VH-VL binders against q86l99r1233to1411. Designs and how they scored, part 3

Target 1, 179 residues: q86l99r1233to1411
Amino acid sequence: SNKESLPFRRDVIEKVINHLRENSLDTEGIFRLSGNMESVRGIVKSFAHGEPNLSFEVHNISNALKHYLRSLDPPLIPYEFFLMLLDARKNEDAETIRNIFWKIPSDNRVVLTLLVDLMVKISENSNVNKMNSKNLSIVFGPTILKPRTPTLDRMALMTETQLQCGIIQTFIEDFHYIF

## First folded at step 9 (VH-VL)

Design r6
Fold by ESMFold2 at other seeds, look of step 9:
Structure r6 (fold): chain C 179 residues (1-179), chain A 122 residues (1-122), chain B 107 residues (1-107)
Amino acid sequence: as target 1 above (179 residues)
Amino acid sequence: EVQLVESGGGLVQPGRSLRLSCAASGFDFEDYAMHWVRQAPGKGLEWVSAISWNSGYIDYADSVEGRFTISRDNAKNSLYLQMNSLRAEDTAVYYCAKDMGEDYYGSGFDYWGQGTLVTVSS
Amino acid sequence: DIQMTQSPSSLSASVGDRVTITCRASQSISSYLAWYQQKPGKAPKLLIYAASSLYSGVPSRFSGSGSGTDFTLTISSLQPEDVATYYCQQYNDYPWTFGQGTKVEIK
């Protein structure tokens, strides 16, 4: 069970993203295909301890990053920005999304920039890796952008998920404007 | 040790309802997509429904849409299938299946329960 | 919906034979295909995912190949414990769909 939250370790996330930038851009299904469950769990523990172990096949590392980011509390995009970003996405307002991004704490902004830049690089090579901006947004939307208290209403949850994905898709597609 | 244990099957008349449960243990249930798959006696496998790790994506086979509702409770490590307006063609063993993946895409079913039999008969 | 058609519906082979089962999709599913083995009275077991990736603990005599619409499961040397029904399944688009199954028997 992932009941325990994990600490935000900027230096660890930067090392993992740099490793993936060097090793994943031509990997089919990166962030979509699964890794070995026990390997992924062990790699996440190494991230949490501040000593990332990257001596694994690349799908295990990409999956470990997803699971680590999901376990952060507060999340990479802090809770107070959730409703503002969703509302800006509802209005298709990229300028407001940009303004909100620049209000996020600086350490989180640096990591988010590196993460979205990785997604841009992957999506630019989607002919090879099969992961376009929409694919990546589905993977990362709920992973890095989430409410303090999840809704129990299924219709609201489905709408929120669509908006979460839309925000990440906007980050990727409008990267140079927003970041 | 990963375990998936279905319950709630039984004999029921057409038009009635049943609720299936699946108790999960031995893995971080809240991290993975979950599915229901059924198999009519002597027949092949039929996918019934999927739910993503956070319930943000849900989908159904055409044959059950509007009648069945999938849900999960991550605090209780439990998956559910509410089956309304049951028909004779819903007669099957119902399997709880763990996805290797977490989201809309999935990656295949690496663990299955032993199944629970639902019989819909006059 | 994407239809999955397996061939043959059944086969009988000797221990040690190379066995090939095919699965054809009604439209391209890239490499998003899984193979399962099911023995009578038991739940299915995953053999292959992503068309060609061998699941942990599955014997190396099993292999998968293909992309797009044509896929193959191969058992390089059939063993007595491989008597089962084999299913392919696409996970490219919902609804997810299975092939009708291939029953493998020993002569």
Scores: ipSAE 0.598, ipTM 0.860, lowest interface PAE 2.2, mean pLDDT 91
Fold by ESMFold2, look of step 11:
Structure r6 (fold): chain C 179 residues (1-179), chain A 122 residues (1-122), chain B 107 residues (1-107)
Amino acid sequence: as target 1 above (179 residues)
Amino acid sequence: EVQLVESGGGLVQPGRSLRLSCAASGFDFEDYAMHWVRQAPGKGLEWVSAISWNSGYIDYADSVEGRFTISRDNAKNSLYLQMNSLRAEDTAVYYCAKDMGEDYYGSGFDYWGQGTLVTVSS
Amino acid sequence: DIQMTQSPSSLSASVGDRVTITCRASQSISSYLAWYQQKPGKAPKLLIYAASSLYSGVPSRFSGSGSGTDFTLTISSLQPEDVATYYCQQYNDYPWTFGQGTKVEIK
């Protein structure tokens, strides 16, 4: 609302994820530690223009990816899947989550697969980088899975956030079943 | 230019309420976690409360839990602290602080307001 | 709650001296530690985050080190404008906690 939405650029996201896969698996606090705000803003603009600038310290790149994904409209997981996924998570139903994943448009599925695979690789090295599946789910849940109309009720927001995180955690922990 | 401007402080009697506001500008407020930090006169810093970018995670210091409520309005770039059942020990300068991070974890406070004084006395 | 203990509580040094302030956590906080500078009557300013990362615009005479429970802020050559109180702060777990502060003065 206070900033413009950004276009979905599959090829850019793939390049950024590949860069992070090559450079971040041993990085303490990756996706948890912040980058420089001005650097991150500039990197996000480079993503939006289709020419990703990855000549920055890795925390600036990881933070730029988070901010870029948040700025997508529609989000990486399109709005129509929000309530279905939350309901499936509430019922602890990984089979339904898998079925819903395969209904997501193909370009979004490819990017989501690459992103969650990166999170799996990071979590497998969590003794070094300190980022397990729960940590990563807290970072990415509300970022990639959002309602079309945000609620203003505090209790509902807290419940939604827990379910959003749970879905991402399920993606990571049950990766080979779902993807 | 990042700015955080607190308001709503003042002198109140014990047991009464105040509502603090913080107006943010110069950054994408809706992307970042926000905090309240207080400092009693002549004392050190005390973290009071945190709220994630979407209000999905909220936490409080034990000393204020149940009495204070943090909230935000991303459409208005504003952070709030509702302070009920005020006690003399709540007397402090209250700072609005921007987190470098977005979520529950945070990464430290890169921008601070100038603070608003709350004095609780009979 | 994670307690942060700073040492010393105050110090006095000459311009050009190397100043060291330590901060000890009651349990491991990995590298999730920040250092702030606060001058009288003003809000704190961030110096160091992630234990050792220098915040943009902070003079290079400031540096941070440590991981786990023991952390150090170093001012390699104290300047008159560095007179302030310095705080460490952990952001590993809530509630976030500050050290009690170290007041630095010029002799």
Scores: ipSAE 0.585, ipTM 0.856, lowest interface PAE 2.4, mean pLDDT 92

## First folded at step 11 (VH-VL)

Design t3
Fold by ESMFold2 at other seeds, look of step 13:
Structure t3 (fold): chain C 179 residues (1-179), chain A 122 residues (1-122), chain B 107 residues (1-107)
Amino acid sequence: as target 1 above (179 residues)
Amino acid sequence: EVQLVESGGGLVQPGRSLRLSCAASGFDFEDYAMHWVRQAPGKGLEWVSAISWNEGYIDYADSVEGRFTISRDNAKNSLYLQMNSLRAEDTAVYYCAKDMGEDRYGSGFDYWGQGTLVTVSS
Amino acid sequence: DIQMTQSPSSLSASVGDRVTITCRASQSISSYLAWYQQKPGKAPKLLIYAASSLQSGVPSRFSGSGSGTDFTLTISSLQPEDVATYYCQQYNDYPWTFGQGTKVEIK
């Protein structure tokens, strides 16, 4: 990556998710529609400094969260869980996905629970906001579940992306069972 | 300060190949989806191809699928279009376009290059 | 494919006039629509995204409205520098498609 990695700040992510929970459930295309690039960059910087600036239109905030999560090193779902989650999804094995989730470090699990709970609430209002579990999984799959070393094989990238999305879709649809 | 600079256009005969390049600067190229959009002389805009930020989603217009290949090199901040088996109807100005979004959904093109002309003629 | 139909294909108006351009989608695209301005020999420029959100640096005389299938670009007071061709574009589903364009001229 040409871009500097950002530290995991649980308190920042919690504030941002709470703000989105209060302001985004009726917003059409939330997490799908983009924000202004310069605004998003400024908001991401405020996240990295530990003082999130949430005085922006909601699409700028949701996009800043996506960019922040993608820039984390280590990522929200640590690298060592990538292959085992993909294999469990390939086998359509929700029980194994649940078992792997509970092995993830505690601070990461808390943030994942808050994030996926937000996605569940958004998807339950999809008649208004037009963002169902499949839509959200496409947005978040590669964002929070990443390999340590990206493959250069295009066919493998396409398959990985489909599986990454499938895992997030499983998190949303089977939330009560997994979390 | 965002810049997209296309190159590689020219006059070619039908059935030949060209490779277009787009050099990006002034933004974090690896964070965004990128597209090619073309415009035949005196005509409207036609979307050609998309590639997501991580290359996990790639798509093409039906008119070019199987003949064109989009690719990106995030380390070089560069987007490419390999155009094989060129036809007269591929004659157009080809624009490199930055998506506002990252994945296959996108949100429209907030920055465009100035374009490179491809002319396919006997 | 989602067809985007603009109307009118061209128009002439006086400086200071309110100008409206419409764009109709062949099926619902929610609010996933952008408007572009293109001057001869130049690349398109984004005006409006998400049907109604004004891009940074675009004059406030431009506005967008609509959802579902019917969308409108409005120029509240036409200026000489607004002479251009305007395109709508849907990004609901691939392939992404543009309207055929509306050429705006000064009388």
Scores: ipSAE 0.681, ipTM 0.889, lowest interface PAE 1.8, mean pLDDT 93
Fold by ESMFold2, look of step 11:
Structure t3 (fold): chain C 179 residues (1-179), chain A 122 residues (1-122), chain B 107 residues (1-107)
Amino acid sequence: as target 1 above (179 residues)
Amino acid sequence: EVQLVESGGGLVQPGRSLRLSCAASGFDFEDYAMHWVRQAPGKGLEWVSAISWNEGYIDYADSVEGRFTISRDNAKNSLYLQMNSLRAEDTAVYYCAKDMGEDRYGSGFDYWGQGTLVTVSS
Amino acid sequence: DIQMTQSPSSLSASVGDRVTITCRASQSISSYLAWYQQKPGKAPKLLIYAASSLQSGVPSRFSGSGSGTDFTLTISSLQPEDVATYYCQQYNDYPWTFGQGTKVEIK
């Protein structure tokens, strides 16, 4: 019942992000509220095959994006950047985070920039949509920034998760400096 | 098609331990948060514990914190509850519950198991 | 902790009646509320999530409404198979909490 990894399709992710940019900024609980499980599964499959079907209620599309990104192997932020980014976050070193971001492969950087820009726009409208930078970082941190080898230590895993969320929160809050 | 099957309940004396298991099938278990919810005989529902999809968030009701440990094995599609230092007030049917969401936020429990009875008595 | 108070604690109604159950939160929970049905001797079953969204496979006679602190579950035409206890549950903040339940019977 283990889930297979999915291929990275930059063009699909760009279409989905652009759709959400046009349709989700006023949506309460976007990326937090769930969609219909059968619809989300079907939409994810359409992303993986390169033919995104976006004629669905917006929560189904946002959830499909989360599930698609979580299923990428390698993840959107490639494995080799994981420890460096977490260490830079632990030291509260935004300059090092910026330097690491610019070493990420070009296609991944473009997608990551579009995704974080979407999160910035959502967070700027959080009075309406109820999704601030911290909320979005909790949703996206472990989704797009993953270790090659997950830790088995409970306390280390909790600390790791906090740092993963912190990286995404830094991306959102310091967007213009980093990107 | 979604199935959640609890096991490991039984009769135990106060102060002893039990380990509950929940076998999941019919959905991508590794994508969702999972919870334990209990119901004492003739009483209402009480949330016990939560674990996020990646195990990065875990939380407990005050009444069980320090005594119970939730865990999951995504490779085996299984959820667990280690219950130590059991007390009479822990007597309940324990339900495995699937969250509609993935992280600490959640969206409610779209699927439940049939429960396993834990009785703590001298 | 957020307290959830249901009313009434129990009710009896005839087949075909409109039934209304109310749930009040001790503080705002936005729309982060679910309704469950539990038949005697069975596990709970999700009816409504996000205050008003009908779960797949649930009959359309069930509906939910409300936001903030006051929420309602409505059964538009009570059926014999709807004999159950109904629970509301908030998922705004941990610990997640349930109402005390409303027992619905046919007279």
Scores: ipSAE 0.629, ipTM 0.871, lowest interface PAE 2.0, mean pLDDT 92

## First folded at step 13 (VH-VL)

Design w2
Fold by ESMFold2 at other seeds, fold request of step 15:
Structure w2 (fold): chain C 179 residues (1-179), chain A 122 residues (1-122), chain B 107 residues (1-107)
Amino acid sequence: as target 1 above (179 residues)
Amino acid sequence: EVQLVESGGGLVQPGRSLRLSCAASGFDFEDYAMHWVRQAPGKGLEWVSAISWNEGYIDYADSVEGRFTISRDNAKNSLYLQMNSLRAEDTAVYYCAKDMGEDKYGSGFDYWGQGTLVTVSS
Amino acid sequence: DIQMTQSPSSLSASVGDRVTITCRASQSISSYLAWYQQKPGKAPKLLIYAASSLQSGVPSRFSGSGSGTDFTLTISSLQPEDVATYYCQQYNDYPWTFGQGTKVEIK
């Protein structure tokens, strides 16, 4: 990574998610369509400083959230949970996925719950916004769940990516059981 | 200032190989999907290949699948296209294109390189 | 594969004219469409993304509209610097595909 990691600011993420919950459920392609690069960069900086600037078109805000979450080190789902979650997903073991979720540190769990709840609400309106659980899982899988050391094996990377997406899809589809 | 600079084009015989490079600057290269797009002389644009920000999604046009390999090196801010078993129909200007997005879902190409010409002729 | 058909293939218009270029997809692509301008001897430049969103730095005389299968690029008042070939491109499904292009000239 050639970028500086950003500080985890739970209060900022909560404000951004609440804003999106109020403003994005009818937006076609939300989290799939991009924003303007310079605007997104400036908004991410405002998140990192604890002063979120939300006076932008919704796609710039949703993209800023994605970029901010990608810049967290450790990621939203801490590194030590990566292999356990992937293995539980391989075994189609939702009970183990739930048990692992509840071991995640409290602040991360709160943010993850808010984020996945937003994704549930978006997916419930997918006839309008065109973003179902599969679509959202592709956007968020590698964004919030990643290994400490990326693999160099292409086949392993493809398998890991599919499992990362599958875990997020499971979070969305089994939200009430897991969360 | 965003810049994409392609290199590695040239004249090559059919069946041979060529490797294109694209050097990126002025943006966080590791955050975005990258693509190759080509344009045969006097013709329109053809998408060739995509690679996501984390390399977790890679795809190719049918005409090049199995012969071309896209790759990226985020530490070097560089995109590559290895072109094997080149054919006359691969003759084109090859553009390095930055996606506005990061994953397999994009929003279009907000920045393009100048292009590098590949000519495949015996 | 999703085929993109542009109309017209070429046009000539006077400075100040309203110019309209259409693009039709062979199946619905929602709003996942971009428009590019390619001036002679240059790389393409993004004008419009998401069917109707104007790229930063693009003059406001350019606009895009449409959804589903039918899309339009409009130049409200053609300028000499708008001489170019214009391409639409869908990004709904891979492979991403372009229209064949529309060449715009000044009379």
Scores: ipSAE 0.731, ipTM 0.903, lowest interface PAE 1.6, mean pLDDT 93
Fold by ESMFold2 at other seeds, look of step 15:
Structure w2 (fold): chain C 179 residues (1-179), chain A 122 residues (1-122), chain B 107 residues (1-107)
Amino acid sequence: as target 1 above (179 residues)
Amino acid sequence: EVQLVESGGGLVQPGRSLRLSCAASGFDFEDYAMHWVRQAPGKGLEWVSAISWNEGYIDYADSVEGRFTISRDNAKNSLYLQMNSLRAEDTAVYYCAKDMGEDKYGSGFDYWGQGTLVTVSS
Amino acid sequence: DIQMTQSPSSLSASVGDRVTITCRASQSISSYLAWYQQKPGKAPKLLIYAASSLQSGVPSRFSGSGSGTDFTLTISSLQPEDVATYYCQQYNDYPWTFGQGTKVEIK
């Protein structure tokens, strides 16, 4: 419990996303279905060491990516962008969301672009894989975009979560405008 | 090893309250959704409530909504169920269940506690 | 709400028999189905997740199949330790729901 944060390794994330692009677009429930807990732990360790082990069933790989991204501190979208993005989403302001995205540090932007492009590809095949843009946004919203200090108010937390998901859904649905 | 240990069950009169606790160990509690599932004596399993890893999604069975409140404390690796306005029909063994997943979708329950008995009787 | 109907409600079989239990969903649940074993006086134990994936430590005589609305749990050769009640459970949509259970006994 209370695990340590993991290092951001752009090259590892790129390899994992490329693997998933080649192996997951036809997979039912990708990013929604879980893997074996011990396998996922071992794969996450391999990511942290810079030598990703991708010789596992695809659900173990997708789950390892989720766990790895959740363990990053700072998160993939750095903390300083959290409130700005949520406010822009609340106002349904895609132009401001685009402007904020382009201010994110370049290594983070490259990884985010690859990740959202994967989500676009998955959602385009949702008749087969059952994962549309809304489904993927629920999976990735709080994983990628989180506050430095979580709110203690439960109702505010629920609203915040909906906005986090909405940002990711906007990224997917307006990908070519934003990215 | 993964362990889930429920506590706080007992005999109470209708209309009163109980608070159940579940202590988790052997896994990263903060990464997973958690649930309460109950089983009335001699009956089948009934899902009661869910809470996502970050508390951003919470849901209840219709039979308990408005009376029960699920919560979690990730710093203490603990799950809770506050049960108010208890009725005879709430009599059951209450299980703490670990979801294989983290969010509202989930993936089934890979680990269960041994349960705590709640008896609601006049 | 998605209703899960198991068949049969109970069965009695001999050691070594092939046993099948079916579970039908009232609407498509894709592959979002789990099977649990509950031995008398014990908590449930996960056997199968994602309709057909075997949980770690579960004997290979257990298997799951199906998608959509019709699902099957198979015990290829029933053993004395398999005396239990078996439940299917959908996790496609809330509220999550269980089948009514299938009690398996030895003749």
Scores: ipSAE 0.736, ipTM 0.904, lowest interface PAE 1.6, mean pLDDT 93
Fold by ESMFold2 at other seeds, fold request of step 15:
Structure w2 (fold): chain C 179 residues (1-179), chain A 122 residues (1-122), chain B 107 residues (1-107)
Amino acid sequence: as target 1 above (179 residues)
Amino acid sequence: EVQLVESGGGLVQPGRSLRLSCAASGFDFEDYAMHWVRQAPGKGLEWVSAISWNEGYIDYADSVEGRFTISRDNAKNSLYLQMNSLRAEDTAVYYCAKDMGEDKYGSGFDYWGQGTLVTVSS
Amino acid sequence: DIQMTQSPSSLSASVGDRVTITCRASQSISSYLAWYQQKPGKAPKLLIYAASSLQSGVPSRFSGSGSGTDFTLTISSLQPEDVATYYCQQYNDYPWTFGQGTKVEIK
């Protein structure tokens, strides 16, 4: 990648998710519709510096969260869990996915729980906001679950993308069981 | 600051191939979906193809599917369109377009190149 | 495929006039609609996204409204530099589709 990775800041992510919980559940296209690129870039910088600036229209904040999470290295779900989760999803094995989730470091688990709970709340109001579990899984799958080295094989890339999305969809739909 | 520069257009005979390139600068190219949009001389706009930020989603207009291949190289900030089996109907200005979004959904095209002309004529 | 129908196909108005252009989708597209301006010999330029959100640097005389199937672009006071062809575009479903365009001229 051509850009610098960003540090994992649990406190920042918690503040942003809490803000979105209070301000996004009725917002049409939340996480799907984009914000203003310059605003989003500035907000992401504020996240990286540990002082999140949330005085923006909600789409700018949701997009900044997506871009911030995408820029984490290591990602929110650490690299060593990538292949295990994909294999468990390939076998449609929610119990194994649950077992792997509980092996993830505690700070990452707390943030992931807050993030997926937000997605559950959004999906439960999808008749208003138009964002169901599948829609959200497409947004967040490759964002938070990614390999250390991306594959160059086109067929493997397609399969991995589908499995990444499927894992997030499983997190949302089976939230009570996994989390 | 954001710039998209297309190249590779020209006059080509029917049935031949051509490869378009788009050099991007002034934004984090690897974060956004990218598209090709074309405009036949004196006509309206037609979406041609899309590729998501991570290449996990690729799609084509029916008129070009099977003949055109979109690709990107995030390390080089470059978008490509390989155009095979060209037809007279493919004659158009081809625009490189930046999506405001990242995945297959998107939010419209906030930046466009100036386009490169492809003329397919015997 | 979702068809986008613009009305009118062309119009002529005086400087200072209020101009409206409509766009109808063949099925609901929620608010997933953009408006573009294209001046002769130039690339299109984004005016409005998400049906009603004004792109940075676009004059405030431009506004968008609508949801579902019926959308409107309004120029509150037409200026000489607004001579262009205007396109709506849906991004609800692939293939993404444009309206046929509305040519705006000064009379």
Scores: ipSAE 0.679, ipTM 0.890, lowest interface PAE 1.8, mean pLDDT 93
Fold by ESMFold2, look of step 15:
Structure w2 (fold): chain C 179 residues (1-179), chain A 122 residues (1-122), chain B 107 residues (1-107)
Amino acid sequence: as target 1 above (179 residues)
Amino acid sequence: EVQLVESGGGLVQPGRSLRLSCAASGFDFEDYAMHWVRQAPGKGLEWVSAISWNEGYIDYADSVEGRFTISRDNAKNSLYLQMNSLRAEDTAVYYCAKDMGEDKYGSGFDYWGQGTLVTVSS
Amino acid sequence: DIQMTQSPSSLSASVGDRVTITCRASQSISSYLAWYQQKPGKAPKLLIYAASSLQSGVPSRFSGSGSGTDFTLTISSLQPEDVATYYCQQYNDYPWTFGQGTKVEIK
């Protein structure tokens, strides 16, 4: 990694998610379509400094959120929960996933709840925005749930990525049970 | 300034191997999906292979699957293409292309390298 | 595989003319389409992404439109530096595919 990690700012993330909830539910390809790289980079800097600049086209803001979340260290779901969640997903054990979620630190849980609720709202409007739970899970899985030390084995890495996506898909599809 | 610099092209006989490299600078390489795209002389563009930002998704065009291997080294800001069992039909300029997106969905190629020529001929 | 068909394969126009190039997908690709310009001996350059979004640094005389299967690249007033081959490319599904190209020349 040649990129510095960014600080976790709960209040910034809440503002950004609220903005997207108000402005993105009808947007085709939200979180899938890219923004302008220079605009996204500038917006991410504003998030990191605690002064979110949301005066941009919605795709630039959604992409800035993805890049900001990816740059967090530790990630939104702290490293300690990675293996437990993947194992619970392998066993299709939603009750264990729920129990693990409630052990996550409270600031992270609040942000994660708002983020997954946004994904639920987007997926409920997927006939318009073309982003169902599977699409969103592919975008957010490795972004918010990642190991402290990535595997070097290619086949294991691909399996790991599928499980990361599966956890987020479970969060979206079983939202009211888990959250 | 975003730069993508390919290297490793050349003249090889059919059945031989060649390894292409792409050195990236001016952007956070580890955040983006990367691709190889080729162009046979006088012909159009053909997508060859993709690798996601975290290497969790890799895919190939049918014409090269099983023979070519894409890889990346995020610590070195480098993309690679190992090309085995080369055929005359693989003759092309090979471009390193930066995806605007990160995962398997992608969003098109906002930056391209200059290309490196691979010629497969007896 | 999604086939992308461009029309015309080539065209000649005068400086100042409005030029349109069309691209048709063999199945719906929503708005997941890019347009590239390639000058002889050079790498392609992105003009339009997401069917209609103009890339930074691209002159405003370029525009894109369409969704689903039918897409158009428009040059509102052709300039001498616009002599190039133009490609559309879908990124809806792998394998990603390009149109065959449209060569634009000045009369």
Scores: ipSAE 0.703, ipTM 0.896, lowest interface PAE 1.7, mean pLDDT 93

